# VH-VL binders against q0atu2, part 58

Target 1, 119 residues: q0atu2
Amino acid sequence: MLDKKARIRTSREYRNVFEKGKRLSGRFLIIYYVENALDNNRFGFITNKKIGMAVIRNRIKRQLRAIVREYQGQVKNKHDIVLVARAGIGKSSFEGMEKDYIAIMKKAGLFARNANKID
Short names: E, the ipSAE of ESMFold2; O, the ipSAE of OpenDDE; V2, 0.75 times the mean of E and O plus 0.25 times the DockQ between their complexes.

## First folded at step 3 (VH-VL)

Design ca66 (framework fv_daclizumab)
Fold by ESMFold2-Fast, scan of step 3:
Structure ca66 (fold): chain C 119 residues (1-119), chain A 119 residues (1-119), chain B 106 residues (1-106)
Amino acid sequence: as target 1 above (119 residues)
Amino acid sequence: QVQLVQSGAEVKKPGSSVKVSCKASGYTFTSYYMHWVRQAPGQGLEWIGYINPSTGYTEYNQKFKDKATITADESTNTAYMELSSLRSEDTAVYYCARGDEWYSDFDYWGQGTLVTVSS
Amino acid sequence: DIQMTQSPSTLSASVGDRVTITCSASSSISYMHWYQQKPGKAPKLLIYDASSLESGVPARFSGSGSGTEFTLTISSLQPDDFATYYCQQYNSYPYTFGQGTKVEVK
């Protein structure tokens, strides 16, 4: 689970990311991102009606949070990042979503250069 | 039922301005962006910009930044587009279209407003 | 700006034909839609996000593609399908449309 301080919660905060942020796209994900004035990253997750029924949307949202949590230490600090799931994400495997997330975050330059790898 | 109803055809002289309205009904006006698209006679579609009625935020095609002003009135569920300094090249059918904030997929369109600029 | 180029600009077809329209982006994109427009009417969304069929649109319409090349296919053309078709990218501002492909009666 992501720390509550690492989550974008209010409509105003989401609007700030959409209106001022940069947009970058992967196969299954869109990210909107902007530098914040905090000392930590915050993440938002959007699964709209085009993905499918609430059960599918909730599963995707859970899986995306798990992926973000796993790679949290590699993300450059001081960003608000919103992940928007594309319609086709419902047909993706967990590994497919994970690979897309890694690719898009690297392309955006949001992964830290000094990220340590052990194991 | 979702409907977008636009104001009627306008005939304007070069150098004048025109304001086209788009009245929305059948959905929560502030939950979708309102886009404007034009089509010159016998030609293709050209995106002008959008407004987020919830915040008043606007995004414009750079080509139209000094030409178009998009506004929205939440009390009447009406979006407006004003064009200034009209030229003959501005003769076109102008459409409003509802867009999802993530996909910008124009799922409902107004019927179009013909603006003719002639002396 | 990302330029969207459609081919062909015009095609003549008969009812029952398989029709394929292509859309080429001047740079790699991930996000595009397809619209249908009939004379005197506003465009209608057919396919969103390259391959997702809009609600209420017949299953004979399909979209595919990625990167710079996208296709709209009508598997078995019906009389109601004679129209002009437009692609649109929403990868970056300004959003841009293709020039249109007119599907007319042979």
Scores: ipSAE 0.026, ipTM 0.701, lowest interface PAE 6.7, mean pLDDT 88

Design ca67 (framework fv_daclizumab)
Fold by ESMFold2-Fast, scan of step 3:
Structure ca67 (fold): chain C 119 residues (1-119), chain A 119 residues (1-119), chain B 106 residues (1-106)
Amino acid sequence: as target 1 above (119 residues)
Amino acid sequence: QVQLVQSGAEVKKPGSSVKVSCKASGYTFTSYYMHWVRQAPGQGLEWIGYINPSTGYTEYNQKFKDKATITADESTNTAYMELSSLRSEDTAVYYCARGDEWYSDFDYWGQGTLVTVSS
Amino acid sequence: DIQMTQSPSTLSASVGDRVTITCSASSSISYMHWYQQKPGKAPKLLIYDASSLESGVPARFSGSGSGTEFTLTISSLQPDDFATYYCQQYNSYPWTFGQGTKVEVK
């Protein structure tokens, strides 16, 4: 689970990220991201009807939250980030989603250069 | 049934302006972005911009930033596009199209409004 | 701007033929959409997010591809399919369309 303060909750907060943020697309994910004025990162998750039935959408959302939680220590502070799942994500494995997330976050410059690096 | 109904054809003189309307019905107007796309006679499709009717936020193709102004009236479920300083090159069919916030896939289109610029 | 280039610009085909239309992006993109347009009509969404069939669209239409090369396939062309087809990218503003591919009667 992500702490409540690390979650984007209101429609107004989501709209701010979509309208003022940058957009990057990966294989299974789109991220929208913008710097915030807080001391922490906040994440939002969108799984719309194009992904499939509720059971599939709920599984994807749960898996994406687990991935974000796993890598939260690598994310540059002070960002609001929304993950939007693509229709094709239902065909992906957990590992495929994870790799796509890492690739997008690195491309966006949102992963700290030396985060979690162990020599 | 989702429907987008546009205003009728316009014949305008060079240097004038025109305002095209697009009335939406059959869905929650504020839940989708409204895009505008043009097609010159015998040519392909060209994206002009969109409006988020719930916030009033607009995004434009840089090519049209000084030409087009997109607005929306939530009380009447109507989107508008005004074209200024009309030239013969602006002669085209102008479409409104409903787009998903995440995919920008245009699943419903208006019937089109022919704007002819002639002296 | 990301430029979308379609091949061929025009193709002649017969009912029952397998038709393939290609769309090439000037830079790597993750996903795109395909539209069909008949003369005097607004475009119609066929495929969204590269490979997902829009509700109500016949199963003979399919999309595939990734990176810079995307393909729309009509497995067995029907009379209703003679039209112009457009691809569209949504990776970055401005959204851009290919120039169109006209599928006409042989």
Scores: ipSAE 0.051, ipTM 0.723, lowest interface PAE 5.9, mean pLDDT 88

Design ca68 (framework fv_daclizumab)
Fold by ESMFold2-Fast, scan of step 3:
Structure ca68 (fold): chain C 119 residues (1-119), chain A 119 residues (1-119), chain B 106 residues (1-106)
Amino acid sequence: as target 1 above (119 residues)
Amino acid sequence: QVQLVQSGAEVKKPGSSVKVSCKASGYTFTSYYMHWVRQAPGQGLEWIGYINPDTGYTEYNQKFKDKATITADESTNTAYMELSSLRSEDTAVYYCARGDEWYSDFDYWGQGTLVTVSS
Amino acid sequence: DIQMTQSPSTLSASVGDRVTITCSASSSISYMHWYQQKPGKAPKLLIYDASSLESGVPARFSGSGSGTEFTLTISSLQPDDFATYYCQQYDSYPLTFGQGTKVEVK
């Protein structure tokens, strides 16, 4: 379960991320992300009708939350991140979604990693 | 700043081998795949293969499986590509490029190494 | 292997023109990127995943398409845009590129 502080809750907060954020597309996911002025990260999740019926969309949302929770300790602090599921995600496995999430977060520079130091 | 710096131009005789280096800086070397792409004079781009520096795992375009050997030295953040049994058809600019494990989008490229095989 | 075919191979245009180049895949794909290459330089990523603009790339560049037909559009060509453009699929290995479209001065 993500702490309530780690969740983007209001339509205004989602709109802020979409309007001011950067966008990166993955195989099954799109993320929108912006640095925030808080002491923690916040996540939002969006699924649309192209993914499938409500049962499928709800399953995808639950699985994405589980993935985000599993890797939240690896995410660089002070970001608002919205995950938008692409139409093809309904055909993916849990492992496939997890790999895509890791890949896109690394590309965005949002995963905590050893940074090479340029002297 | 992310940077990929390749070794200098080489002029080789047919039948010899050449080893091109690509030194990475400004990011965690093991967090991205390193791909190799070539471009013959006046021609398009051709993918050779990649290495995962974290595991040493490699994938090759079948066309280059007997021609190219890709390696990485994690201690020096350097990837290498060795070309064997050089022929005039191997004359090309060889690029290293950083790619995400899932997207294979090449957001940073080395400057290129011209390998000329005479006669 | 998935073959990527670009059209046209060469395009002559003037500053201010709308330029559209096409990339056709030999089978349906979900994943592809567009690159720009200037003479003597390494390619530069412009568009990833068919339609997403890479950071730092001017808004006049856009990508669209799905399945087997993809397009790169430059809404108002600038002097800096005369270059060769390549599409690349990443749906399956081996990764393959189109043969390139050279955008040159009319």
Scores: ipSAE 0.000, ipTM 0.538, lowest interface PAE 15.8, mean pLDDT 85

Design ca69 (framework fv_daclizumab)
Fold by ESMFold2-Fast, scan of step 3:
Structure ca69 (fold): chain C 119 residues (1-119), chain A 119 residues (1-119), chain B 106 residues (1-106)
Amino acid sequence: as target 1 above (119 residues)
Amino acid sequence: QVQLVQSGAEVKKPGSSVKVSCKASGYTFTSYYMHWVRQAPGQGLEWIGYINPSTGYTEYNQKFKDKATITADESTNTAYMELSSLRSEDTAVYYCARGDEWYSDFDYWGQGTLVTVSS
Amino acid sequence: DIQMTQSPSTLSASVGDRVTITCSASSSIDYMHWYQQKPGKAPKLLIYDASSLQSGVPARFSGSGSGTEFTLTISSLQPDDFATYYCQQYDSYPLTFGQGTKVEVK
C-alpha cells in the first residue's frame, strides 16, 4: 500500500490532474500527470465499471498500487500521476500490467535514466 | 433512459452570434463530459470541444477556439455552445454528445441543431 | 493533430456480404472508436476502444487493429447497415474523426 502522503485523496485533486495534466496511453493503462508544488509524488487510481465486476476492479486496483509502490523511487520528484485502467486490463496478467506501466512512464519521461525496481 | 435535447434550428446573418442549448436528462449531469461536434452539409464530423460540467473546465479544438464558447448550467442540466462572428462556412448541424471522461466515447447524442448562416 | 484516413470512401455492397472498412492514423495510437450514421440522424456508437462492442449493437459488427491500422468488419451485411461509418481517435486533443465511409446498395 502507498503512504497517505503519496496518494491523491480528493476529487478536486483528481480533477486538477485530469484537466491540466498531460495524457499518455499504454495498452492497459492511461496516465494523466502534472507537476505539483510538493516535495513528493502522489498517485491516484481509477477503475471504472467497463473493466468488470467490483471483485475484478478491486483486484486490478490492488495490483496497480503494488506496481506503483515497487517503482516509486524511479519516478521524477514532484508529480501528481493518475493511472486509469482501460477496459481490456481485466484480461492482462500482473506482468503485462507491470510492463505497460514501465513503458508508459519511460515514454512520458517520468522514469530516471537508471531506473530500477525497488525491493 | 438518457436523453439529450437540443434547441431548434436557427437562421442567422453573417457577423451575428448564435447560442445552441443541449438539455440532459436520465443521468447525473456532472458525471460525464459534454462534447460538441459539427457536421457541414454533406461533410464529415469535426470535434469542437468539451466542457466538464462539474468544474466548468473547457477544452477546444484550436480551429474553433475563437469561434466557440462552451458553458454549462448544473441547475438546469443544460450545456450551451455560442458561436460568434458567424460566416457562411459555419453553416452546419451542431451536435452535443455525452462522453466518458477517459475514453471520449460518445454513447449518446443530441438530435442536432441546424445553424444556417445566410444574408 | 492526428489525421484519421478511412478506406474506402465509398463502397457498394449487397445484403449478406462481408464488409471491411479500414482506418489509418497518421501516428501510432492505441485505441479508437467507430460510429454509424444514417441520413438525417445523429451518429451511433458501435465499437469503443478498438474492439469492444457497445451494448445493444449486433454481434455482426467487430473491430480490430492497433498502432496505425484499424478495421471495422460487418460479417453479414443487413439492410439496416447501409450507412456512413466514422472512426475517431482519443489519444490526443483535438479529437479527430476519419472522413467517413459510405456503405451503399450495390
Scores: ipSAE 0.020, ipTM 0.692, lowest interface PAE 7.0, mean pLDDT 88

Design ca7 (framework fv_daclizumab)
Fold by ESMFold2-Fast, scan of step 3:
Structure ca7 (fold): chain C 119 residues (1-119), chain A 119 residues (1-119), chain B 106 residues (1-106)
Amino acid sequence: as target 1 above (119 residues)
Amino acid sequence: QVQLVQSGAEVKKPGSSVKVSCKASGYTFTSYYMHWVRQAPGQGLEWIGYINPSTGSTEYNQKFKDKATITADESTNTAYMELSSLRSEDTAVYYCARGDEWYSDFDYWGQGTLVTVSS
Amino acid sequence: DIQMTQSPSTLSASVGDRVTITCSASSSISYMHWYQQKPGKAPKLLIYDASSLESGVPARFSGSGSGTEFTLTISSLQPDDFATYYCQQYNSYPLTFGQGTKVEVK
C-alpha cells in the first residue's frame, strides 16, 4: 500500500498535474508528471469507464498501486505523478503493466540509474 | 442528452475579428475539455486548441497562438473562440467538440459555424 | 508535430466490399482515434484508442495497429458508409488529424 502522504487525493491536485505536467505514453499507461514543492513523491491513479466494469477497474487500480509501491524507492523525489490506465489495460497481464511502468518511468528520467525492485 | 449548439454563420472583412460561441447542455460543463477544430472548404480537419472550463487553462496549436483566443463562461455553460486579424485563408467551418481530458476523443460536436472572410 | 498520413486519399468501393484505410504516424504513437464525416455534417467518433468501438457504432467497423501504422476496416460496406474518414493522434499537442480518406461509390 502507499502511505496517504504519497497519494494525490483531490481533483484540484490531479488537474494541476494534467495541465502543468509533462505527458509520456506507454502501451497500457499514460503518465503525467510535474515537480512539486514537497519532500516526497505523490502518485495518482485514473481508471475510467472505457477500461471496463468496476470490478476490472478496481483490479487495475490495485495492481498499479502495488507496482508503484514496489518501485517507489527508485523514483526521483519531488514529483507528482498521475498514472492513467488506457482502455487496453484490462487485457494486460500484471507483468505487462509492470514492464510498461518501468519503461515509461525510465524514459521520463524519473527512475534513478540502476533502479532495482524493492524486494 | 448532450448537445453543443454554436452561434450562426458570420461574414467578416479582412482585418476584423469574430467571436464564435458554443453552448453546452446535458452534462457537467466543467468535467470535459472543450476543443476547437476548423475545416476549410473541401479540406481536412485542423485542431486549434482547447480550454479546461474548470480552471480556464488553455492549450493552442502553435499555428493559431496569435490568431485564436479560447474562453469559457461557467455561469452560462458556454465556450468561446475569438479569431483576430482575419484573412481570406481563415474562411472555414469552425467546430467546438467535447473531449475527455485524457483521451481527447471528440464524442460530441457542435453543428459548426461557417466564418467567411471576404472583402 | 506528429504528422498523420492516410492512404489512400480516395477509395472506390461497392456495397458488400471489405474496405481498409491506413494511417501512418511520423513517430511512434500509442493514442489515436478514427472519425467518419458526411458532407455538410460534423465528424462522428467511430473508434477510440486505436481499437475500441464507440457506443452506437456498427460492429462492421474495427480498428487495429500500433506504433506508426494503424488501420480502420469496414468488413462489409453499407450504403451509409460512403463518407470521408479521418484518423487523429492524441499522443502529444498539437493534436493532429490525417488528411482524410474519401470512400466513394465505384
Scores: ipSAE 0.015, ipTM 0.650, lowest interface PAE 7.1, mean pLDDT 87

Design ca70 (framework fv_daclizumab)
Fold by ESMFold2-Fast, scan of step 3:
Structure ca70 (fold): chain C 119 residues (1-119), chain A 119 residues (1-119), chain B 106 residues (1-106)
Amino acid sequence: as target 1 above (119 residues)
Amino acid sequence: QVQLVQSGAEVKKPGSSVKVSCKASGYTFTSYYMHWVRQAPGQGLEWIGYINPSTGYTEYNQKFKDKATITADESTNTAYMELSSLRSEDTAVYYCARSEEWYGAFDIWGQGTLVTVSS
Amino acid sequence: DIQMTQSPSTLSASVGDRVTITCSASSSISYMHWYQQKPGKAPKLLIYDASSLESGVPARFSGSGSGTEFTLTISSLQPDDFATYYCQQYNSYPLTFGQGTKVEVK
C-alpha cells in the first residue's frame, strides 16, 4: 500500500496532471506527469471499464500500486504521476506490467539511477 | 442514446464571425473533453482544440489560437466554437467530438456544421 | 508537431480482398486511433490504442504496430467498407491526423 500523502485523491488533482502534465505511453500503461510544489511524489491510478470486470480492474490497480511502491525510492522527487491502464493490461503478467512501468519511467527521465538493479 | 447535435449550416461574409453549437445528450457532459475538428471540402481532418467542460480549461492547435474560441455551458450541456475574422480558407465542415479525459479517441461525433465563407 | 503520413493515399479493391493501410509517424508514438469516414458523414471510430477494436465494429478490422509504423487491416473487404480511413495520434498536442486513405471500388 502507498502512504496516504503519496496518493492523488481528488478529481481536481487528477485533472491538473492530465491537463498540464506531459504524457508518455508504453505497451500496457500511459503515464501523465507534472512537477508539484510539494516535498514528495504523488501517484494516481486509473483502470477503466474497457479493461474488464471490477475484479480484474481491482487486481490490476492493486498490482500497479505494488509496482509503484517497490520503485518509489528511484523516482525523482516533486512529481505528480498518474498511471492509466490500457485495455490490454488485463492479459499481461505482473512481470510484463513491471517491465513496462520501468521502461516508461526511464524514458520520461523520472528514475534517478539503476532501477534495473533493484534486486 | 449518446449523441452530439450541432447547429445548422452557416453562410458568412469575409471578416465576420460565426458561433457553432454542439449539444450533448445521453451522458454526463462534464466527464468528457469536447474537441473541435474541421474538414475543408475534399480535404482531410484538422484538429482545432478542446475544452474540459468541468474546469473550463482549453487547449488549442497554435494555427487556431487567434481564430477559434471554445466555450462550454454546463447548464445546457452545450459546447460552442466561435471563429473570428473569417476568410474563404475557413470554408469547411466543423465537427464536435468527445473523448475520455485519459484518452484522445473520438468515440462520438456530431453530424457536422458546414460553414461557407463567400466573397 | 507529429506528422502522420498514410500509404497509400488511394487504393482500388474488390469485395473479399485483404486490405492493408499504413500510417507513419514522424516521431515514436505509443497510442494512435483509426477512423472510417463515408461521404457526407462524420468519421466513426474503428480502432483505439493502435490495436483495440471499438465496440460494434466488425471483427474483420484489426490494427497493429508500434513506434512509428502502424497498420489497419481489413481481412475480407465488404461493400460497406468503401470509405476513407484516417489515423490519428494522441501522444502530444496538437493532435494530428494522417491525410487519409480512400478505399474505392476496383
Scores: ipSAE 0.006, ipTM 0.582, lowest interface PAE 10.0, mean pLDDT 86

Design ca71 (framework fv_daclizumab; at its last look DockQ between E and O 0.04; V2 from the best seeds 0.00; counts 0 for: pae O 12.8 > 2, placed apart)
Fold by OpenDDE, look of step 4:
Structure ca71 (fold): chain C 119 residues (1-119), chain A 119 residues (1-119), chain B 106 residues (1-106)
Amino acid sequence: as target 1 above (119 residues)
Amino acid sequence: QVQLVQSGAEVKKPGSSVKVSCKASGYTFTSYYMHWVRQAPGQGLEWIGYINPSTGYTEYNQKFKDKATITADESTNTAYMELSSLRSEDTAVYYCARGDTWYPYFDYWGQGTLVTVSS
Amino acid sequence: DIQMTQSPSTLSASVGDRVTITCSASSSISYMHWYQQKPGKAPKLLIYDASSLESGVPARFSGSGSGTEFTLTISSLQPDDFATYYCQQYNSYPLTFGQGTKVEVK
């Protein structure tokens, strides 16, 4: 579970990101992001019924959380970031999701240009 | 109760490889990350990397990217770490440790596996 | 990488003493955890997220701090508390530990 310090938890917080933030669309993800006044990043995750059944949506959320966690150290600080899963994500591999996440985060300027998975 | 049971001590020659196992029980194996940490004799703790057993994806300390390979077998609830091209400097106690999803603190540890590399 | 520096490296104390261990991070971090390790044993989680007490850990242990400075406090040292203590950060990978603080009998 993501600590509440690192999570967007309330509808008000989500609304703030959607209203004041920037939006970028990737192949499988849409991200909304805005600077916050904190010392840490917060993440939100949205999956809708277009993704599939609840079990699938929960799996996607779990996978997205895993991706976010794996690259947390490479994300620019002081941002609220909401990840919205697009309909096609259910058919994507984890690697596909990961690549899309990296690409969109780089495009957003939230990742360094040389940000990559360490292995 | 949660338990992590590691394989026994190993004595290896330089240049050889060793694979340490960590069998988990008492919890859902795929719900937590499995981390590996080493401790050289009389020294502190050093993080090696982790695996997400639910996806198989790994993250490594750059220092160990060419040294350690972490895998997991969901069917047996066992995580593995293979160390290659062993040198005397690799002599250490190696621990597996269960990590929570969003703050990697380690609430449960294996008993440790001593790997001794000597000619 | 974020470097964690503990102070002191060694601490001599007596049963009943108030013990304070400090951990300084090379940059601001969001999460700090504390572990206790006894010889020949694996580390044991004491405090997570700077101030949260792990289940089963005596209330004499507490943690505080934010930013770059964190503290582990033992309000009244008990015989079972002589050990080495480590701080650990989660802010960025790689995860890193302090060098350890050995609490020994005076």
Scores: ipSAE 0.000, ipTM 0.599, lowest interface PAE 12.8, mean pLDDT 90
Fold by ESMFold2-Fast, scan of step 3:
Structure ca71 (fold): chain C 119 residues (1-119), chain A 119 residues (1-119), chain B 106 residues (1-106)
Amino acid sequence: as target 1 above (119 residues)
Amino acid sequence: QVQLVQSGAEVKKPGSSVKVSCKASGYTFTSYYMHWVRQAPGQGLEWIGYINPSTGYTEYNQKFKDKATITADESTNTAYMELSSLRSEDTAVYYCARGDTWYPYFDYWGQGTLVTVSS
Amino acid sequence: DIQMTQSPSTLSASVGDRVTITCSASSSISYMHWYQQKPGKAPKLLIYDASSLESGVPARFSGSGSGTEFTLTISSLQPDDFATYYCQQYNSYPLTFGQGTKVEVK
């Protein structure tokens, strides 16, 4: 799981990313991102009722956190990044979510050109 | 049940201002954004902007930035849109619509307020 | 701004027909929504995120597409379906709608 320091924790911090950040949409994910004044990157995760029941939403959040952790070494600079799961994500495979995350982060300029799993 | 109730029809002279209200019930007002959309007679839908009732943050369609002012009153669960310097081309039905903070599709709409601008 | 263009602007159909409405975006978008509007009424959400059916909407409605071309299909048109349909993008602000497609009685 992600270190506490790598998590967006408060409503105020989420609001800052939403209102001040850039937005980019992928197939299953939307990201909002803004540079922070800290020494690390921070991640937030949003799901809504349209995805499905709590069991499904909790599975999606767990899977997204695992993906983010796996590729955290590829993320550039000091950013706050919020991942918003789209309605269709509930029918996606883990691999599908992972590919979408890599594609959207590369398109946003937040990933190295050749992003791979941390070994 | 979720309900958005708008104020009644208005007839205004060119150059005047009008303020339309949208009273929300059946949900937590501060958990959703309130959007405004207009429709001129016989025409399509045009997005004006939104407000985050929790913070007062607003986002406008550039076309309406100097014409529309969107506000919200948390104590009465009411959103407002004021249009200034009215012209005949502002004659339209104006709708408020509820959008998820992170998902700007509109699952509930007000009944609409007809604003007629004429001499 | 992303421009949404619908085709056709009007179509005449009979109950039982398969109806297809197309929405084209001026640049690639990931997702869009479809709304239905009847005369004198506010629009109603039908399909969100291109292909997800809103609660309470009949299964004869479906959406598909990606990139710049999206379609709304009504598999077997019912009397209640004669209305104007609008697509909307949420890839970027400002949010934009198509010009509408009116489905009328043949």
Scores: ipSAE 0.170, ipTM 0.741, lowest interface PAE 4.4, mean pLDDT 87
Fold by ESMFold2, look of step 4:
Structure ca71 (fold): chain C 119 residues (1-119), chain A 119 residues (1-119), chain B 106 residues (1-106)
Amino acid sequence: as target 1 above (119 residues)
Amino acid sequence: QVQLVQSGAEVKKPGSSVKVSCKASGYTFTSYYMHWVRQAPGQGLEWIGYINPSTGYTEYNQKFKDKATITADESTNTAYMELSSLRSEDTAVYYCARGDTWYPYFDYWGQGTLVTVSS
Amino acid sequence: DIQMTQSPSTLSASVGDRVTITCSASSSISYMHWYQQKPGKAPKLLIYDASSLESGVPARFSGSGSGTEFTLTISSLQPDDFATYYCQQYNSYPLTFGQGTKVEVK
């Protein structure tokens, strides 16, 4: 599970990321990201009804949280990052989502220098 | 059910202004952006700009920066677009369209408002 | 700005034909959509995110492509499908549309 301080919680925080941040799309995910004034990163997760029923959307959210937790130590600090599930993500595997996350985070320049050594 | 209902056709003189309305119903007005798109007679679609109804933040196509002013009234669930210093080239059908904050597509459109600028 | 170029501009087709419309982007994009517009009416979303079918759109419509090249296909044209079709990118501002493809009765 993500630490309480590593979570985007309020509508205002989410809106700030969308309006002020950069966005980048992968195969299954969109990320929105912006620098923050904190010592740490914060993560948010968005799904909507077009993805599927609530059971499917909740499963996707849990899988994305697990992926983020796995790699959170590699992410450059002081960023607010929102992961948005794209249409069709319900047909993907956990491994597919994981690979997509790694690729898009590298493309965004959000992985720290040492992240490349694990590839 | 989601509906966007626009004000009626306008005939205006060069140099005047016009304010087109777009009344939203069937969804939470402040949860979606409102975009404006124009279509000159016999021509394609051209994006003008959008407003975030919850904050008043706007973004414009540079072409329309000094022509269009987009506003919203949360109390009436209505977005507005004012066109100033009208010229004959401003003759077009003007559409409002709902844009998702996190999913960038226009899923609902108003019926269009014809603005005719006479010589 | 990202330019979207559609091909063909006009095509004549008969009921039952397979129709293919192409949209090319001037640079690589991830966010593109297809709309249908009938005379005197507002555009209607058909396909979002390149290949996902909007609710209530018949299965004979499909979308494909990535990067700079995208295709809208109607597998067996029906009378209701005679219309103008637009592609649209949502990757960066200003948002841009293709010039349109008119599908008309042969």
Scores: ipSAE 0.335, ipTM 0.789, lowest interface PAE 3.3, mean pLDDT 89
ESMFold2 (binder alone), look of step 4: mean pLDDT 93; pTM 0.944

